# VHH binders against Putative glutamate--cysteine ligase 2, part 9

Target 1, 372 residues: Putative glutamate--cysteine ligase 2, of Gloeobacter violaceus (q7ni89)
Amino acid sequence: MTIPFQSSTAPTLGVEMELQIIDPATGNLTPRGPELVTFCEEHPEVGLVVKPELVQATIEINTGICKDVAQVERDLTTQLTLLRSVCRERGVSFLSAGTHPFARWRERRYTQTPRYRALVDKHVWTARRMQIYGLHVHVGMPDGDTAIQVINQITQYAPMLLALSANSPFWEGDDTGLDSCRTKVFENLSSAGLPFRFENWEGYENLINVLLETGSIGSQREIWWDIRPHSDFGTIEVRICDATRTLAEVLALTALVQCLAVYFRRLYENGEEIRLLHPGIIRENKWRACRWGLEGELIDPLTLKGVPTRKLIEQTVGEMQSLAAELGCSAYLAAIPAILASGNGATRQRRIYSQSRSLVAVVADLEAGLAT

## First folded at step 24 (VHH)

Design h5 (from h2 with Y103W W108F)
Fold by OpenDDE, fold request of step 25:
Structure h5 (fold): chain B 372 residues (1-372), chain A 123 residues (1-123)
Amino acid sequence: as target 1 above (372 residues)
Amino acid sequence: QVQLVESGGGMVQPGGSLRLSCAASGFTFDSYYMSWVRRAPGKGPEWVSTISYGGDWTEYASSVKGRFTISRDNAKNTLYLQMNSLKPEDTALYYCAKGRQYWTDSGFSLDVWGQGTQVTVSS
């Protein structure tokens, strides 16, 4: 069967934030997501929509279709402000990070809708540990073939995005040694990880059809690649990033993703013969980003030598400056140098812990990220 | 603002040599790969050469390999292209460019280009 791709001629943006609901008294996760969802549904006058997630201590907020990063900022700022008020009234707080520093997955409550029940039943132990939180960025694409080509290319940059966003060093109170343990938890799902390469949209359709026909998946929503097409939205969805501490980081990453998507779209539309980095190298780079974040080295796609991760990212951002100016997102992209200088979220979490010897202090610091 | 200014072009006979220079400003020069691209009349752009941050790695188009040498002086924020054994087919406008030539051989993947310097090889 053919899978139609909704056309988006402009590189419009949609951003999804998965947020942690916190008990301010303990700093721990609290399963009060459903309450927030229900409240927002019952009170449309508030103007806030909150979506449920697998874990009840998790909620999702989403932008509308945004023409640029500035609109994303306005949208998310409004939503976060409203969410803050709603949470305050109910005696809960929220924060953004790839994992919670000390929450135990065995203590999590799961959403009991048929969809999520089925998911847990199907994936069992691998799904039960999914107390992880990501940033999802959608970019509009004109057609399926373009989407596939852009995905093939942008996947090569996924390790850099991960290194920048990595914000999950702790798991159940332990320092994992990873900057993003979220990545490794997610990879336990059979349908997770780096996307496969396709020649065109038809190739993608063929795979999806086989998976659907064999009952391997019930829908395309069960494809949990780090980057995937979203045919209904007419977008590519970049899912590689950990949830970041601050909105500024969200916007910076959104800007970078938009630039990369448009950059490769233009190359494709221009009829350029585009080279691709070997998937094995991308996989290795993803590991390096996961393990060391900004402090390690990545394999340079051109020289095939190890180079400092920070340097590659700096150069990439530099190469996007002209396009960022055209897209009106230069100011947001400009936040990345500061991230490179100070370190990613994982670095910050570890610093806070080293100073305080308290994971509760880490939680408090994370919470402060979206408070202003 | 990023600026790239090429110089050193001119007219030479076949077999002759030229040295192009590119003065860079407005960015941290040693943090970026640099490249040369050329455009012959009536043709699309052609990637010529790329050099890494410190100059430890270089790559060349097959058409110029063994004849051209890319180098850089990071202290002077300057990129160079030594062109030896020039051929009529090397006639083109030569551009200095900021960025990595990772994905294409046309130069279209490069972000910022200079104004170019004309190189003409003729008898």
Scores: ipSAE 0.370, ipTM 0.751, lowest interface PAE 1.5, mean pLDDT 93
Fold by ESMFold2, last read:
Structure h5 (fold): chain B 372 residues (1-372), chain A 123 residues (1-123)
Amino acid sequence: as target 1 above (372 residues)
Amino acid sequence: QVQLVESGGGMVQPGGSLRLSCAASGFTFDSYYMSWVRRAPGKGPEWVSTISYGGDWTEYASSVKGRFTISRDNAKNTLYLQMNSLKPEDTALYYCAKGRQYWTDSGFSLDVWGQGTQVTVSS
C-alpha cells in the first residue's frame, strides 16, 4: 500500500509546546485543561487555540505553518500572551518542563475520549505514567525519500538536542539522577525511542503497512519515534526535546533543528553522503544525554571516543552559522552558547532545589520562565 | 464565532477550471494559516493546499501540484483556490479550513472547517 507524502517544498516550520496547567496556590497539576479547550472552542474571537491531551492537566499550543523562526516566535508569543490572560482570569497558571517536579501520576485525571481510552487499554501501566511533556518541531520536506534521508542524519543529533533541552530531573518528588527522566518514561511505550533507519520511503511504507495490517498500530500517529516522518503534513517531526523552560530555548532549538534539516536536505540533493553512526552508538549517546545532559561526553562520530558534549554542540552550532544567516535565524541560534554556559533546564531546576530545598520553589521558577 | 463559507463549486468538464472562494469571519484572518481540504465520495479527508498568514509560503498535495493555486486576500478576509486542468479524480466536497495545526495528531477538526462546496468533474 502506498503512503502518500504531502510535499512541502520549502523548509517550513511548525512548533508544538506541551504545557502543564497548575494550581498557583499549591504548584500541583490541576485537571482544568478541558475547561480551557472548551472556552477556546466557544470563543474563537479570542484567537487562542489549545488542544487537549491524555492528562486533563495538560494542554498543547501550536504555531501555524511558519516560513522561519521569526514567524514561529510571533505565533507562540501571541498564543502564550493569550493563554496567560485566559489562565489568570480562571485562577490557574501554566509552565513548561519535561515532567512536573512532584505531581503523582496516580492522582491524575485522564481525558475520556475513545482514542485516549484505547491508548490506555492497549498500553496499560505504561500509558498511565505518561505525565511527560515535550517540544515538537516540524520541518517541511519536498518528498518522502528526502524526509527519510534527513531523518537518518538528524537522528545522530538527537542526543545533542536532548542534552540542550533536558528539563526533567525530578519524578514524583524524587531527583532521578537523570537530566531527562521524561526520556526513560517515554521509552516504556513499545513504539517510542530512536527511529529505525530506512533506505528510502518505500522501506518506511513497508514497515508501516505491516504494522497496520497486523493491527499493531491503528494509524501512523501511533509511531512515537524521537524523529518521525509526518506524511499528512509533508514534514519531519523532531520529538526528542523535553519541554524547555523559556520561549528563547524553544526558538533556539527550533532554529538548530531547521538548520540541521536544511543542511542535510541540501547534502542529499547534491548527491553527497555523510557517515552514519552505528545505531548502537546513537543509542549510547542518547543515554549519555539523558543521564548527564550537557555535563557528560558523547561519542564523537569521527574518532569514536568520548568528547565533552558542550564541545560537540559548539562545533555543530559553528558549522550552522552560515546557513542560519541564510535562513534568518542567527539571532535565535545565538541563544545556544548561553545555554552551554549556564546549563540546561535540569541544571537550573537542581540549582533552585539546592538553594531552597523546595520543589514548590522549583515549580515557581519554571512558571516564571514563560511569564512576560 | 468562527465562520468559513465556501463558494464557487459546480460541475465542469475534464480539463476545465474553477475558482473557489472562502469568506472568513469571527477570527483575525491574517493571523492564521489557511488550508483547502477535500473529501471524495467514500473517502476520508485529503489535504489539498495550505497558505501562510502573509501568503509567503504555499504548499500543495502531490496530486494537485502544478494545477491548483492557493491565494488569499487579507483585506477581504477571503481565501481562494484556482483549480486548472481538472480531472475526474478531483471530484469532491472542498472545505476551507483554519489549518494552523497541520502537524498535530488531531489534524483538522470540523470546528475550524467550513460547510464545503461541491466540485464535480464529469463529461
Scores: ipSAE 0.000, ipTM 0.190, lowest interface PAE 16.0, mean pLDDT 85
Fold by OpenDDE, last read:
Structure h5 (fold): chain B 372 residues (1-372), chain A 123 residues (1-123)
Amino acid sequence: as target 1 above (372 residues)
Amino acid sequence: QVQLVESGGGMVQPGGSLRLSCAASGFTFDSYYMSWVRRAPGKGPEWVSTISYGGDWTEYASSVKGRFTISRDNAKNTLYLQMNSLKPEDTALYYCAKGRQYWTDSGFSLDVWGQGTQVTVSS
């Protein structure tokens, strides 16, 4: 069975933000997501669309198809502004992070639609712990073969994206020692992790067909790789990033993802013979990024030696400068040096905790990230 | 603005030597790998060599390995290419480039190139 890939000739962008709904009185997660979803559906004049998630304390907002990062900014700014108003009127707040600092997964309520019930029934404990929040970035691709080649290449840079975005040091009140415990929670899903390599779109189709035919998956949406093709959208979807505290971070990561995607697309379209980093090295780098974020070392894809993560990211961002200028996202990419200097979200959360000795204070700081 | 200015090219006989230089400006030189690429007449660009931040790591195209040596002086923001045992097939326009050559031998993965310096090897 052929899987059609919708064609996008331009590197258009779509961004998904998974957000936490917070009780302002306690700072804890509150299962008020469905209420927000329903309100927005019943009041289309508000101009806000909120999507439900597995955990009722989670909502998702999505951009439309954006031509550039600036449009993403405008779109998300509008949505977040509207969301603030809607939440305020209902006595709830929201924040963006890979995990909640102290919420317990056993206390979560789950969406009760047939789809999500089936998901929980199928994945049981691995799904029950899924109180995690990610940033998803879509980039338009012209065809499936191109998408596969770009995914093969951009996966090598996924650890850097993770290191930059890591914003989940705490789990149920405990410092996990990881910059992204979200990553490890997610990896417990059977279909999660780094994507497999394919020679072409047909190779991907073959796998998907087997999984569909055997009832392993009901749709491609159940493929939860860190990077995956989205044939219906005609995009690649980068899912490796933790939800970040601020919109500026979202936009910076979006810019970097766009640059990387276009960079590798051009190499492929030019007919270049492209080498690939060994998957074992990528796996190791993902772990290193998860564990130490910006403070550790990654294996350099070129030298195959350990190098400071910050240095490697700096180099990579530097290599994207001309392309960023062409794409009109230089200003957004320019936020990355500041992140490198100050640390990622995990570093910030730990700093706030060290100063206040309060995870509620950490929540308050996170909440402030999207307040502007 | 990033600028790369190559020099040191010229005409030499087979077996001769040349040393190319590249003056870099407009960026933190020691924060980037640097590369040389070349374009021979009628051919596409070819990656020649890459050097790491401090010069502790280098790589070469198979066609030049053992004959060419890439080096850098970070204090002077200068990249070098020592070319020994030159062959007619080394005739090309040589470019200094900012960045690493990861995945291809064409040099297309490199971000910024200079104007190039001509190297001609002929008897």
Scores: ipSAE 0.455, ipTM 0.787, lowest interface PAE 1.4, mean pLDDT 93

Design h5 (from h2 with Y103W W108F)
Fold by OpenDDE, last read:
Structure h5 (fold): chain B 372 residues (1-372), chain A 123 residues (1-123)
Amino acid sequence: as target 1 above (372 residues)
Amino acid sequence: QVQLVESGGGMVQPGGSLRLSCAASGFTFDSYYMSWVRRAPGKGPEWVSTISYGGDWTEYASSVKGRFTISRDNAKNTLYLQMNSLKPEDTALYYCAKGRQYWTDSGFSLDVWGQGTQVTVSS
């Protein structure tokens, strides 16, 4: 079966944010997502659309098709402002992070639509623990072959994106020792993890067809790779990032993803012979990013030696400066040096906890991230 | 603003030597790998060499290995290319470039290039 790929000639952007709905009285997750979804549906004059998620304490907001990061900023700023108002009127709040610091997965309520019921039935325990939250960035691609080549290349940078975005040190009140425990929870899913490499779109189609025909998946939406093609949208979707505390971080990561995607697209279009880092090294680097975030080392793709993660990211961002200027996202990319200097979200969460000895204080700090 | 200014090019006979220099400004020099690339007449860009932050690691194109030596002085924000045993096929415009060249050997992936310095090897 042929899987058509919607053509996107420009590197357009789409951003999805998975948000936590919080009870202000306790700081804990509250299953008020469906209420928000319904309200927005019944009141289109508000101009806000929120999507349900598997866990009822979660909602998703997403941009339209944006031509650049600036449009993403305008779109998300508007949506977040509206969401803030809607939540305030209902006595709830929201925040963005890879996990909640102390919420228990056993206490979560799940969406009861046929789709989500089927998902939980199929994945059972691995789905029940999915109280995790990610940032998803879409970049337009002209065709499936281009998408595959770009995915093959950008996957090598997934560990850096993870290190920058890591914002999930706590699980059910415990410091996991990981900067992104979201990563390890996600890996419980059978179709999660780093994407496989393909020679072309046909190779991807062949795999997907087998999975569909055997009932392994019902649709491509059940492929939960860290980076995946989205044929209906005509995009690649980068899913490796934890949900970040602030919109500025979202925009910085979006800018970096756009630069990387365009960079590798151009290499492919120019017929460049492209080297690929061994998948085992990418796997190791993903672990290192998950474990130590910005504070550890990654294996340098060039020297194949361990180097400080910060140095590698700094180098990469530096190599994207001219392209960022061309794409008009230099100002957003410029936020990354500050992240490198101050630490990622996990570092911040741990700092707040060390100072306050309160996970509620951590929640409050996270909540403040999207309030300003 | 990032600036790279090459110098040291010229005309030499086969077997001769040249030393190229590149003065860098507008960025933290020691935070970046640096590279040399060249473009011969009628040919596409060709990667020549790359050096790590502190200079403890270097790599060369097979065509220049054993003859060329890349080095850097971070205190002076300067990149060097010592070229020995020059051949006519080394004739090209040589560019200093900021960044690593590890995805392709064409030099296309490098972010910023200087204006270049001409090297001509002819009898």
Scores: ipSAE 0.541, ipTM 0.818, lowest interface PAE 1.2, mean pLDDT 93
Fold by ESMFold2, fold request of step 25:
Structure h5 (fold): chain B 372 residues (1-372), chain A 123 residues (1-123)
Amino acid sequence: as target 1 above (372 residues)
Amino acid sequence: QVQLVESGGGMVQPGGSLRLSCAASGFTFDSYYMSWVRRAPGKGPEWVSTISYGGDWTEYASSVKGRFTISRDNAKNTLYLQMNSLKPEDTALYYCAKGRQYWTDSGFSLDVWGQGTQVTVSS
């Protein structure tokens, strides 16, 4: 069966931010997501569009189809401003992080739709632990074959994207020792993790059709790979990143993803042959990024030796400068050197905890991250 | 029923000190972050400082960091702002607020609840 790919000739952008709804009095998750969704549906004049998620304490905000990062910034700024107002009126707040520092999954309420009930029924124990939050970036692709080739290449950079975005050091009150425990929790699902490498779109179609025909998945939306094609939007979707603390970080990662996607698309269109790193090495680099974030080493594809993660990211960002200028996103990409200097969100969360000895203080600091 | 009453303002010479107080009632004080906000004549509101529920986390605007200290006494439902090394630029009406108040540019929350206490720094 043919899976049509909705062509997006320009490298358009879409960004999805998964947000946690919290009770400002306690800092804990509160199952007020459905209330916010209902309000927005009943009051379209407000202009805030939030989408439900499996966990009732979670909502998602999205951009429209944006031509560049500046439009992403405008869309998200508008939605966040409206969300702040609506949340204040209801006595709730929100924040962005890969996990909640101390909330417990056993205390969560789940959205009761047929889709989500089926998901929980299928995945049982593993689905119930999905109290995790990501940042998703879409980049438009002209066709499925191009999307697959770009995914094969960008997957090699997923560890760098993870290291920059890691923002989940705590799980249910404990320091996990990881910069992104979200990554390990997410991998409990059979349909999560690094994407498989395909030769072309037909190879992807063949696998998806088997999974659909056997009832292994109900739709392509149940493919939760770190990077996946999105045939309905005509994009690739980069899903590896933790939900970051600030909008500046969201925009920096969006810029880097767009640059990488355009770079590899052009190499493919020009017939350039680019060697792929062994999948086992990519898997090891993902683990290193998950464990040590920016403070570790990644295996350098040229030398096959460990090289400081910060140095490889610095090199990659440097290589993207000309393309960033062409795409109009240099100012946003410029936040990455600041992340390298000060550390990722996991570093920040641990610093706040070290200074305060309070995970409530960590939550408060996370809340502050989307105030501007 | 939420009530915030600021006090401790006054006139002071540059380099002087003042301690502001905010008596809170009508809510469970130790369950909320508390903030100070100020408004100079003819200017928009400016966030000054925020303190967490138990007082273990504090943050300050760059214009006051190192000179001002926020604190709270949860047993007395009272928020404090110790202001040292005062400058003429600190002249403003100072409000305490329930919750976290964070502004960019000129944003100001309608949830600032006190009447304010005037601080005037003149040479």
Scores: ipSAE 0.000, ipTM 0.116, lowest interface PAE 21.3, mean pLDDT 85
Fold by ESMFold2, fold request of step 25:
Structure h5 (fold): chain B 372 residues (1-372), chain A 123 residues (1-123)
Amino acid sequence: as target 1 above (372 residues)
Amino acid sequence: QVQLVESGGGMVQPGGSLRLSCAASGFTFDSYYMSWVRRAPGKGPEWVSTISYGGDWTEYASSVKGRFTISRDNAKNTLYLQMNSLKPEDTALYYCAKGRQYWTDSGFSLDVWGQGTQVTVSS
């Protein structure tokens, strides 16, 4: 059976931000997501469009189909401004991070029972731990074969994207020792993790059809790989990133993803390929990024030697400069050196905790990250 | 009450042209992205095109790019789709929809849809 791929000749963008709804008095998660969705549906004149997530204390905001990062910025800025106003009126707030620093999933079971009961019935113990939040970036692709080739190449960069975006050092009040514990929680699901490498779209179709026919998945949307094709939108979807603290970080990562996607698309279209890194090495690099974030080393795909993660990111960003200028995203990509200098969100959260000894203070700082 | 009413469909030969209209009421039209979606016989919905609030950004499905043009008249609360170089595979029920199309894991859209207008391209 074929899986039609909806063509997107231009490298258009879509960005999804998963946000946590909190009670500003306590900093704890509050199951007010459905109320916000209902309000926005009943009051379209407000212009805020939010989508529900499986967990009631989560909402998702999305861009439309954007031609460039500047449109992503405009759309997200408008949505965040409106969301802030709507939340203020209702006495709630929101933040962006890969996990909540101290909220406990067992306490949420009591608060989240209407929706959580369905989740527990289907996914049992693993579903109870899905208090995790990501940043997703779509890039338009002209066809399935190109999408697969770009995914194969970009997967080698997923560890860098994770290192930059890691923002989940705490789990239920404990410092996990990881920069992204979200990554390890997510990997408990059998259909999560790094994508498999395919030679072409037909190879992807063959696997998906087997999974559909055997009832292993109900649709392609149940494939939760770190990077996946999205045949209905004609895109690739990069899902590896934790939800970052600030809009500037969202835009920087979006710019880098777009640059990488276009770069490898053009190499494929020109018949130029570089040697792919062994999947086992990519998996090791993902672990290194999860564990040490920007402070560790990654195995360099060119030399097969350990190289400081910051250095590899600097090299990659440097290689993308001319393409960023062409795509109109140089200013957004230029934020990455600042992230390298100051550290990722996990570094920041740990710094705030060390100074305050308060996870409530960490939540307050995360909340401030989307203030403007 | 939000209403979307499509019109302008009909029979046309391959290579012909049609212009679809969508009259919108019951909401502030110029505050929303608008989209066209189509449903071919025996198939699920297929996104066709989207236009921004002021019309300054448009995007098209690859199957129609270069042949179809989306536009809007905010003074008349009307969305348009100019369809040129029509092919038999363009045969479908065409809907206008309020809102932006989002990439999401759920795959469900909350956009409001009209009743549709039939386009039939027959050789």
Scores: ipSAE 0.000, ipTM 0.157, lowest interface PAE 18.5, mean pLDDT 84

